# Designs tried in a protein design chat: miniprotein binders against q53ft3. Part 135

Target 1, 195 residues: q53ft3
Amino acid sequence: MFGCLVAGRLVQTAAQQVAEDKFVFDLPDYESINHVVVFMLGTIPFPEGMGGSVYFSYPDSNGMPVWQLLGFVTNGKPSAIFKISGLKSGEGSQHPFGAMNIVRTPSVAQIGISVELLDSMAQQTPVGNAAVSSVDSFTQFTQKMLDNFYNFASSFAVSQAQMTPSPSEMFIPANVVLKWYENFQRRLAQNPLFW
Below, E stands for the ipSAE of ESMFold2; O stands for the ipSAE of OpenDDE; V2 stands for 0.75 times the mean of E and O plus 0.25 times the DockQ between their complexes.

## First folded at step 15 (miniprotein)

Design ja12 (at its last look DockQ between E and O 0.33; V2 from the best seeds 0.00; counts 0 for: pae O 12.2 > 1.5)
Fold by OpenDDE base, look of step 15:
Structure ja12 (fold): chain B 195 residues (1-195), chain A 83 residues (1-83)
Amino acid sequence: as target 1 above (195 residues)
Amino acid sequence: SVEELAEEIREALERVQIKYEMAKQWLADGDVQFALRLLQRAYRWAKKALEKAQELGLTELIEEAQELIQQIEELMEKIRESQ
């Protein structure tokens, strides 16, 4: 249902489902991460009237998780970019993930997505510094993200003759991905904050 | 204390500002309904903050709250006009 992308790293498309309505991505070496993209894969939409609250969790000096609400994703806005570099010293907020005894190595943070009612989401307040503060930084990150995604996707490209039958898998033509990439770049150039 | 209450109001107004800015972002992405919900919540918080600031005679906070309320109202009206 969800993907997570850090610039310069492989895209994560397999979230750990920790509950029926909760998904978690691990972020190793989180201290080197400035931005993270959370996006819907497009396979399964949110149910009507529901969206996803996106949380960031990092270990404090005592190894205890500190959770912060970053923002939201919805069917209408299926992707979001969050700046997490400035959050690493912030105060914790209320979160729905409970005491997850996730054996956390000190260097691993988490992105948590909680599927919630849109009305409930509207009552929550994300941390203020989670938004991308500068257009330039956002543009740079987005470009790196796009390049990373394209490189990742293209690495799996095969000719039709090379395709192995897999009835359970859906295939997307590479030209569709390229078209998407070009369109996204055009939109980004026109308005870096179009998302 | 008045100082403590003033700080609470400042924090509330900060949250209002955050919600307002988020709503604008959601509007840009086409999620109008979610944006409206955020604005409505922001509006309620701002009104409450305004009332408290008025009770305490905190001029700067009153002005800030009024400005935020006006911005929220204007944006909500624009949304309604576009529907």
Scores: ipSAE 0.000, ipTM 0.191, lowest interface PAE 12.2, mean pLDDT 81
Fold by ESMFold2, look of step 15:
Structure ja12 (fold): chain B 195 residues (1-195), chain A 83 residues (1-83)
Amino acid sequence: as target 1 above (195 residues)
Amino acid sequence: SVEELAEEIREALERVQIKYEMAKQWLADGDVQFALRLLQRAYRWAKKALEKAQELGLTELIEEAQELIQQIEELMEKIRESQ
């Protein structure tokens, strides 16, 4: 039903279902993780009037889980990016996972998704600034992509005198666009959040 | 004390502001239904905060609550017009 993506790692699409309405992804080596993408696979939507509350869990000094509400996903907004780099020492929040019999590794963080009524979700307050606006993130991605393209292409610019008799025009060889595209794809595959 | 009650009102208005900003983001992302639920919740708590601030005569908090209520009402009306 859900997917979980961390930069530089394989996407996880096989959540551990720990209850009829609760799903968990493990995040080993969680201290190196700054952002997590949570999304719906599109195969099974939430029932009408329901959505998903998304939580982050990390083990405290005693190995006990500390859960924090990151935000939400819904049929109308089926994906979200969450910043977790500042949460690994934060206070726990009220959550639906702590009383359940979940098999957990104390040294591994987790992303939990609880299917809940939209009205119940609207009453909850996520930990501050965990959710990154998808509009702002897309804008930032687009800006970084354009800057990356400009910087790459401009390093290969040739004067018009080298290509045509009109020396005031600047030209970019056609293969520069292809090289940029290939390099951007490689970097995105290595780190989807490198931007 | 009045200062303790005033701080409770400030915290409530901060939470209202957070829900209002969340609602704007959710609306921009195309989930009108959840955006409206966030706004309705924010409206309810902003009205309660305003009533408490008025009972205590806290002019600055009254003005802050009224501004938030106006913003929330305007956005909810925009949603109604587009539905």
Scores: ipSAE 0.309, ipTM 0.732, lowest interface PAE 3.4, mean pLDDT 77
ESMFold2 (binder alone), look of step 15: mean pLDDT 89; pTM 0.883

Design ja13 (at its last fold request DockQ between E and O 0.45; V2 from the best seeds 0.66)
Fold by ESMFold2, fold request of step 18:
Structure ja13 (fold): chain B 195 residues (1-195), chain A 83 residues (1-83)
Amino acid sequence: as target 1 above (195 residues)
Amino acid sequence: SVEELAEEIREALERVQIKYEMAKQWLADGDVQFALRILQYAYRLAKKALEKAQELGLTELIEEAQELIQQIEELMEKIRESQ
């Protein structure tokens, strides 16, 4: 139903369903993440009158999880980018007790999606300015999907020496895909709404 | 105390302003239906804040609530006309 995307990482499309109406994605090493994209895959829409509240969870200074509301996704706005940089990571400052070092452990955060009534969502207020504009969401999501498609398609490239005859099928030279990818990236960087 | 109740009304009106701005953002993002639900909630909250301010005779808070209600009504009317 949902996807979760972080720059430089594989797209997650298999949320862990922890309740009938609750879905979770793990974000290991969350301290290096500035933005996360949450989107609907398009296979299953929300039921009428429903939408998704998107939460971020990280361990506090005591190691206890807290869930913060980042924002929402709906059938009318099925993707969003959320800024998670600037949230507390649970790391301390250098302390006044001499050379005692702060022990730092890799942290796993989570993105949670709760399917709720739109009227209930309307009463909730996201933390700070976590949500990024829909233009930024479009650009970042499009770039990640473009990278993912190119890497996937190119992983199946074969040379003519490796091909078996398939006279009823059509083939596309791999360089055509590369040219399309480079051209699209250039146009998107120049104008995200060039279409 | 009256001062505690006045602060509750101020906090409610701050929430109304936040919801009004949120609804404008959702409208700009193209989700008119969710924007309208946010405005309807903000409207109810502002009306309750106005009622409390009137019961206490808090003139400045009455005026603030009335202005927010007018802003919300104007935006809801614009949404209805554009649909």
Scores: ipSAE 0.709, ipTM 0.893, lowest interface PAE 0.8, mean pLDDT 79
Fold by OpenDDE base, look of step 15:
Structure ja13 (fold): chain B 195 residues (1-195), chain A 83 residues (1-83)
Amino acid sequence: as target 1 above (195 residues)
Amino acid sequence: SVEELAEEIREALERVQIKYEMAKQWLADGDVQFALRILQYAYRLAKKALEKAQELGLTELIEEAQELIQQIEELMEKIRESQ
């Protein structure tokens, strides 16, 4: 039902289902993680009137889990990006995961997703710094990704005079890539969630 | 005490403001329905805060509550018109 993505790591699509309505991902070496993406796999939607509360759990100095509400995912917003790097110092919040006897290695954090009523979720307040304004962060992320791609691609740009015949290779004019990039940026600016 | 009650109202209004901003974010993210749910909760919270402020004659808090209510109503109306 859910996936979890950390940059530079393999996507996790197999959450541990700890209850009928609760799912957990393990995040090894969580201290090196800045952002986590939680998303619905698209196989099973939330039931009508329900969504998912996304929690982050990390061990405190005593090894006890500290849970914090990061934000929410819904059928209408099936993915979200959360910044967790700044959450290492905070007060624990109430969470629905109870005293899970999770054999925690000190370096492993958890993402917990609780399926809850939307009306209940609406009353909850995530920790302020965790919910990356999905639009701003996504826009920034997308922009950075696009910039990275463009820079990467452009580094291979050669003039036609510099081209060596390679019948096995297809070539794309740099202006096509630029045009695509500009169009994508325009669309992104109009609607960051156009994709 | 009146001071304690005033603080409770201030805290409630702070929560209203947070929820209002959250709703705007969710609206921007494309989930209109959840944004509306957030606004509805914020609205109820603000109304309760307003009532309490009125009972206590706390002019500044009354004005703040009224302003937040107006903002919420305007946003809800805008959402309705866009649908």
Scores: ipSAE 0.754, ipTM 0.919, lowest interface PAE 0.5, mean pLDDT 87
ESMFold2, look of step 15: ipSAE 0.701; ipTM 0.893
ESMFold2 (binder alone), look of step 15: mean pLDDT 90; pTM 0.900
ESMFold2, look of step 16: ipSAE 0.687; ipTM 0.889
ESMFold2 (binder alone), look of step 16: mean pLDDT 90; pTM 0.900
OpenDDE base, look of step 16: ipSAE 0.737; ipTM 0.915
ESMFold2, fold request of step 18: ipSAE 0.700, 0.707; ipTM 0.889, 0.892
ESMFold2 (binder alone), fold request of step 18: mean pLDDT 90, 90, 90; pTM 0.899, 0.898, 0.898
OpenDDE base, fold request of step 18: ipSAE 0.747, 0.745, 0.754; ipTM 0.917, 0.917, 0.919

Design ja14 (at its last look DockQ between E and O 0.39; V2 from the best seeds 0.00; counts 0 for: pae E 3.1 > 1.5)
Fold by ESMFold2, look of step 15:
Structure ja14 (fold): chain B 195 residues (1-195), chain A 83 residues (1-83)
Amino acid sequence: as target 1 above (195 residues)
Amino acid sequence: SVEELAEEIREALERVQIKYEMAKQWLADGDVQFALRFLQRAYRLAKKALEKAQELGLTELIEEAQELIQQIEELMEKIRESQ
């Protein structure tokens, strides 16, 4: 139902469901993360009158989660970018996620999504200015993710002189990836939301 | 004291302003339904703050609450005109 994307990392699309209405993504090495994108995959919308409250959690000095409200996603705005770099030492806020019945993963941060009534969500106030302009920050994160993919794919490139015949494997010419990357960058600069 | 009650009203009106600004952001993002939820919350808070200010005779807070209520009503009317 949900996806979680961090620049330079593989997108996560398989949230841990910790309750009927609560979903969690683990964020290992959270100290290196400045922004996170949370989005709906588009196959299952929220029920009518409902949406998602998005929380960030990090372990405190006792290893217990400290949860902070980042903002919201809804059927009308199914993706959002959140800044978390300033939240890794803040105080917790009221939240619907408890430590009970959740498998504890040592020393990792988490993104939690709680499906709630829109009326209840409207009563809540996110911490600081965690939500960012979707256009400017999304473009920046998308560019980093494109660079990461290109660098990753390019690391497997071999010249014909280095190639060992392998008739059971499928190959993509390296210049196809480069041409796709260049085209995507051009289109992103014209319209950051074209995709 | 009356000053403690006046500060509670000021804090409530700050929350009204926050919800009003959130409604404008969500409206600009194209989610009218959720924007209206923030406006409805802001309206209820502002009406409650106005009642308390009137009970205490706090003229400046009465005027502030009335101005916020007017802003909220104007935005809700603009949304109705566009829908």
Scores: ipSAE 0.354, ipTM 0.767, lowest interface PAE 3.1, mean pLDDT 79
Fold by OpenDDE base, look of step 15:
Structure ja14 (fold): chain B 195 residues (1-195), chain A 83 residues (1-83)
Amino acid sequence: as target 1 above (195 residues)
Amino acid sequence: SVEELAEEIREALERVQIKYEMAKQWLADGDVQFALRFLQRAYRLAKKALEKAQELGLTELIEEAQELIQQIEELMEKIRESQ
């Protein structure tokens, strides 16, 4: 149902289901993690009127788990980006995961997703600094991805005079890619979630 | 004490601000209904905070609460006009 992505790491698509309505991802070496993306896989939607509360758990100085509400995912917003690097000094919040005897190695944090009623979720208050403006973060991410793609594609650009005949290959004018890029940027600027 | 009550109001207003900002994010993400839920909760919390601040004569907190309420109302109205 859920996936978890940390930059530079393999995507996690197999959450540990700890209850009927609760899912957990382990995040090893969490101190090196700045952002986490939580997303729905698209295989199973939330039931009507329900969504997911996303929690972060890390060991405190005493090795005790500190849980913090990061934010939410819903059918309408199936993905979210959370900044966790600044959360190391927060007070624990109430969480639905109970005393999970998770054999916690000191370097492993957890992302917990609790399936809850939307009305209940709306009553909760996430930690203020965790929810990265999904728009800003997504815009930045998208922009970086676009830049990366453009740079990659442009590195293969050759003039017509430099082209080697290859009948089996199709060629796209670089100007087409540039126009696409510019149009995409314009649309992104107008609505970061236009897709 | 008045100071303790003032702190409670400040904390409440902080929660209001968080919920307001979250609502804006949800709107941007296209989940209007969930955004409205946050705004409604933020609104109720802000009203309670305002009432308490007024009872205590805390001018700065009154102004802050009023500003947040206005922002919430304006955003809710914009949502209604768009639908």
Scores: ipSAE 0.074, ipTM 0.588, lowest interface PAE 2.7, mean pLDDT 83
ESMFold2 (binder alone), look of step 15: mean pLDDT 89; pTM 0.888

Design ja15 (at its last look DockQ between E and O 0.01; V2 from the best seeds 0.00; counts 0 for: pae E 16.7 > 1.5, placed apart)
Fold by ESMFold2, look of step 15:
Structure ja15 (fold): chain B 195 residues (1-195), chain A 83 residues (1-83)
Amino acid sequence: as target 1 above (195 residues)
Amino acid sequence: SVEELAEEIREALERVQIKYEMAKQWLADGDVLFALRLLQRAYRLAKKALEKAQELGLTELIEEAQELIQQIEELMEKIRESQ
């Protein structure tokens, strides 16, 4: 139902379901992570009147989990970017993950998603330092991802004269990749949240 | 303006550095051919940036481009020696 993306890592799409309405992603080496994207995979929407509260948990100096509300995802806003670099020193907030039997290690943080009524979510206040200047940080993350893809794809470019016959493969003209790159970059500059 | 052209050169050198770092990552992962392709592209971009910087007499950018070119050449030579 949910995905979790950290820059420079593979997308996680297999949340650990710890209850019918609660899902968890592990974040190993969490101290190197500054931002996390939480999103809906798009095949299973929330039930009518419901959405997801998103929490971040890290172990304190005693090994106890410290949970903080980051924000929300809904059918109307199915993805969100959260800054977590400043949360590792914060105090805990009210959260629904108490009494859960969740396996932990000292160096692993977690993202928790709790499916809740929208009315209940409206009564909750996210931790203020989790607020992202989403346009600037999102734009920087997206630009780096875009450059990474373009550089990777273009590194395989060959001319037709240099091609080795490979009848089982399909090929894409290099100008299609360039056109896509230029269009994506233009759209990102006009609306950083278009995708 | 000269400042606008200098900014274009800085952006190009930043892309060179990114390609260089990516090539090192692919090399560490054992993907030698991918690493060489990135280095070749980084080299071409750095040489172009150097030419533009030389046309404008931008001493700092000339030095930066030359250092990047040297790093790229050294890494490509090291790869050739280990094949």
Scores: ipSAE 0.000, ipTM 0.116, lowest interface PAE 16.7, mean pLDDT 73
Fold by OpenDDE base, look of step 15:
Structure ja15 (fold): chain B 195 residues (1-195), chain A 83 residues (1-83)
Amino acid sequence: as target 1 above (195 residues)
Amino acid sequence: SVEELAEEIREALERVQIKYEMAKQWLADGDVLFALRLLQRAYRLAKKALEKAQELGLTELIEEAQELIQQIEELMEKIRESQ
């Protein structure tokens, strides 16, 4: 349902589902990360009236997770770019992920996505410094991320005849990825800040 | 207090309702597995809420919980029949 992309790293498309409505990506070596892109894969939309609250979690000096609301993704804005470099010393906020017994390596942060009602999301206030404000930089970054994702995903593309049964894995048709990419580009062109 | 406990039950039932609606929507989108998982969790949550409401004698919340449970059961059954 979700993807997570860090510049210079492989795209993550396999979120850990910690609950029916909660997904988590691990971000190793998070100290080196400036921006994260969270996006919908386009395979499964949010239910009507729902979206995703995107949180960032990093370990504090005591190894305890500090959660911060970064922003939101929705069917209407299926991707967002967040600057996390400035958040690494921020104050924690309320989050829906509870006391996850996540065996955290000190160098690993997390992106958490919580599927929530849009009305509830509207009442939440993201951390102010997480939003990318520069349209030009954002557009360039987004395009690079899109290209990275597409290139990565397409490199694993196989024909149906080449597929082997793997019950433990989910497969996404290439046409879905392409469709998502085209739609995203269209939306980006219309409004670089549609998220 | 009973009032505080009642509020907790209300909140739980609200979450149940949300999960139920989400499941319906995911079902409509063809995501049957997610729908079922969500319904199962909603069901468990609703049952717990019902039990608490019964313990406290909160008639309105009991009725609400029972209605949600019934709705969830019906939807789960419908899904099973469609498979």
Scores: ipSAE 0.000, ipTM 0.171, lowest interface PAE 13.3, mean pLDDT 80
ESMFold2 (binder alone), look of step 15: mean pLDDT 90; pTM 0.905

Design ja16 (at its last look DockQ between E and O 0.53; V2 from the best seeds 0.00; counts 0 for: pae O 3.6 > 1.5)
Fold by OpenDDE base, look of step 15:
Structure ja16 (fold): chain B 195 residues (1-195), chain A 83 residues (1-83)
Amino acid sequence: as target 1 above (195 residues)
Amino acid sequence: SVEELAEEIREALERVQIKYEMAKQWLADGDVEFALRLLQRAYRLAKKALEKAQELGLTELIEEAQELIQQIEELMEKIRESQ
């Protein structure tokens, strides 16, 4: 249902479902992370009247998790970018994830997504500095993300002659990916907030 | 104390501002429904903050609350006109 992307890292599409309505991504070496993208995979939409509250959790000096509300994703806005670099010294907020016995290594943070009613989400207040405030920062992050994706995808490119039959898999021509990439870059240049 | 109450009002107005700014972002992203929900909540919070500030005679906070309310109303009206 959800994906998580950090620039320079592989995309995560397998969230740990910790409850019927709660999903968690692990972020190793979170201290080096400036921005994170949370997005819907497009396979399953939110139920009507529902969306996702996105939380960030990091261990404090005592190893206890500090949770902060970053923002939201919805069917209308299926992706969001959050700046987490400035949150590492913030105060904890209320969160729906309870005392999760998450075996946390000190260097691992988490992104938590809670599926909630839109009305309930509207009552919550994200941390102010989590939103990407700088267009430049956003553009840079997005560009790095796109580059990472393209590089990753292209590393699997094979010629027609090199293809091995795999009935369970679908194949996309590399030129289609390139075309998408170029179009996305053009749109990003025109309006960094087009997505 | 008056100082404590003033701080509560300031915190409330900060939350209003955050919600207002978020609503603008959501509008830009095309999620009008959630933007409206945020604005409605921001509006209610701002009104409560205004009332409290008025009761305490806190002029600066009154002005801030009024400004936020006006901004919210204007944005909500723009949304309605675009629908």
Scores: ipSAE 0.028, ipTM 0.502, lowest interface PAE 3.6, mean pLDDT 81
Fold by ESMFold2, look of step 15:
Structure ja16 (fold): chain B 195 residues (1-195), chain A 83 residues (1-83)
Amino acid sequence: as target 1 above (195 residues)
Amino acid sequence: SVEELAEEIREALERVQIKYEMAKQWLADGDVEFALRLLQRAYRLAKKALEKAQELGLTELIEEAQELIQQIEELMEKIRESQ
């Protein structure tokens, strides 16, 4: 039903269903995560009049979960980007996950999705600036994808003196990748929606 | 005390402002249905805050609540006209 994406990690598409209306993704090494993307896969929409409340949970010093409402996803807005970098020291909010028997380790946080009535969701108030605007989200996501691509490609760089000829392979000079990276970043900074 | 009640009204109006801003963002993101539900909730909260402010004669809070109600009504009407 749901997917969860963190920059530099494999996308998760197999949420743990912990109740009929509650789904969870594990986020190991959560302290290194600044943003998460939650989205609907499109396989099963929310029932009419319903949507999803999205929560972030991290363990406190005693290993007890601390849950905070990030925001919502709906059939009309089936994906959202949430900033979690400032939430790891926050206080918990009211949430529907408190009685669940969920296995947890000290370095693993969770994204929880609770399927609820839209009217009930409208009464709730997410923590601060967790939800990121569409333009801001696109810019941040695109920048992180560019950084990931550049770092990955650069990890395979080798000098011309170190190359062994390989006629069956095509190569591109590393400076072409760098030039593309710099030009794309410049274009994105000038107009986040230039594409 | 009257000051404690006035603070409760101010807090309610802050929550109204938050929901109004959320609704604007949800409209920008393309979900008109949820945006309207947020506005309807904000409207009810603002009307309740206005009634309390009127009962206490708190003129400044009455004016603040009325301004928020007007903003909410204008946005809901713009949504209705565009549909």
Scores: ipSAE 0.406, ipTM 0.789, lowest interface PAE 2.6, mean pLDDT 79
ESMFold2 (binder alone), look of step 15: mean pLDDT 90; pTM 0.903

Design ja17 (at its last look DockQ between E and O 0.01; V2 from the best seeds 0.00; counts 0 for: pae E 18.1 > 1.5, placed apart)
Fold by ESMFold2, look of step 15:
Structure ja17 (fold): chain B 195 residues (1-195), chain A 83 residues (1-83)
Amino acid sequence: as target 1 above (195 residues)
Amino acid sequence: SVEELAEEIREALERVQIKYEMAKQWLADGDVRFALRLLQRAYRLAKKALEKAQELGLTELIEEAQELIQQIEELMEKIRESQ
């Protein structure tokens, strides 16, 4: 249902489901992480009236988990970037993960996503400046990139009669670009993270 | 306005990361030429983001940009060695 992206690491798309309404991603070596992108995969939306509260957890000096509310992801706002570099010594937030079986390992933090009622989420306040920007879902972002590329490349199309001979230059027929564009869109619709 | 510029840099680095991950997927599917073009674009975006971060003295963002640039360079070299 959810993806988690950290700069320089593989995209995580297989959250550990710790309850029917709670999902967790492990973040090894969390002290080197400054930002985390949390997004919906686009295959399974939230139920009506619900959304996702996003939390960050790290062990304190005693090894006790400290959970902090980063912000929210909803069907209307399916992705967000969260800054976590300043939160690794911060004050804990009230959170819904306190009674679950969560692995606590030194130097491993967690991103928790709790599916909650939108009204309940509206009453919560994220810590500090954790949310630094909103972005479209990976699917929408990728589609915008594809459209930009196709429109740009197509703007240079010329007919065969307009071509100047250039034996050392490589040329790509316009229909190859169109075929690639159409194939990519089909793959994206089947699996938004196929790339 | 410095905060707005820093946000633009963070957004650009996110776009770089997405292009990098997309390129790895296209490599796995055997589309080497497309993957290389994505990496080249990601490289140019990361270099631009690094330049902006350096002008503003944003040390954390400088480090993030440099890490991404290194990863992109390593992947492009790996592809080159396989050709």
Scores: ipSAE 0.000, ipTM 0.091, lowest interface PAE 18.1, mean pLDDT 72
Fold by OpenDDE base, look of step 15:
Structure ja17 (fold): chain B 195 residues (1-195), chain A 83 residues (1-83)
Amino acid sequence: as target 1 above (195 residues)
Amino acid sequence: SVEELAEEIREALERVQIKYEMAKQWLADGDVRFALRLLQRAYRLAKKALEKAQELGLTELIEEAQELIQQIEELMEKIRESQ
C-alpha cells in the first residue's frame, strides 16, 4: 500500500504492518537522511473518508522513541516529501503507535503511517519544520527521487510469463508504478508543494 | 469515575466503528484479507466495550456495542459466504 524513498537508497515498498491500520518503515542510518518521500503504491487506495497520518520516530539520547507528526497522505495527495534532518532533535508528539516492541538499533529511525479518518487528520498539527520550503530545490529533488524510484522499480520488471511464484513476496504490476509516476509528475507540475 | 469509564467505552466504540467502515471499504476494493483482520480486531474491541458497559449498566453504550457487534458479525458472515 505504501512506499518510502530516501535519496540515494533503495526504495522500500514493504512496510511492516504493525496493526491493521498502521504501517512502519525502518530507516537505517537516519542521521544521514535529509528528506523522505512517502507515497502510495497505487495498488490499494485509502477507504473513502480516510487518509494516512505520517509520523517520524527516532531514538532519543536514552534510546527511547520520539514520535513526530510529519504530515499526511491521501487519495488526493498520494505522496509527500518531508524534511526530517531538522527533526532529529525536538519534543515528541502524540502518536497512535503506542509502545511498539520494535527491535531498535540506535541508528534506526522509523516512518509510521496510521490510516485515519480525514476529519481526525484535519485536527492534527504537523511539526512545522517538516515541510519543504524551497520550491525549486524541492522540485528538483522530487524529480530525481521519482526518476530513481522508477528506474529502480522498472529494473525488476518481469513479464507474467517470467514470474515465479513466491508466496512470501508481493508483486506490483509495472503499469501501476507507471500510473503512479505519471500522476505524481502531473501533480508536481501543477503544484510542487501539493503535499 | 463512571463518567470517565463511559468516555473510554465511547472512544473504544468509535474505534470499532472506524475499523468497521474501513473494513467495508477495503472489502469493496477487493482486499478481503485486510477487511477480515480489521473486522476481527473490531469485534474483539467491541466485545470488551460491551462487557465494560454491561458492568457499569450503561444502557445506551450497551445497545451501541451490541449493534456494532451485530454489524461486524453480519459482514464477516457475508465474507465467508462469498468465498
Scores: ipSAE 0.000, ipTM 0.167, lowest interface PAE 14.3, mean pLDDT 80
ESMFold2 (binder alone), look of step 15: mean pLDDT 90; pTM 0.903

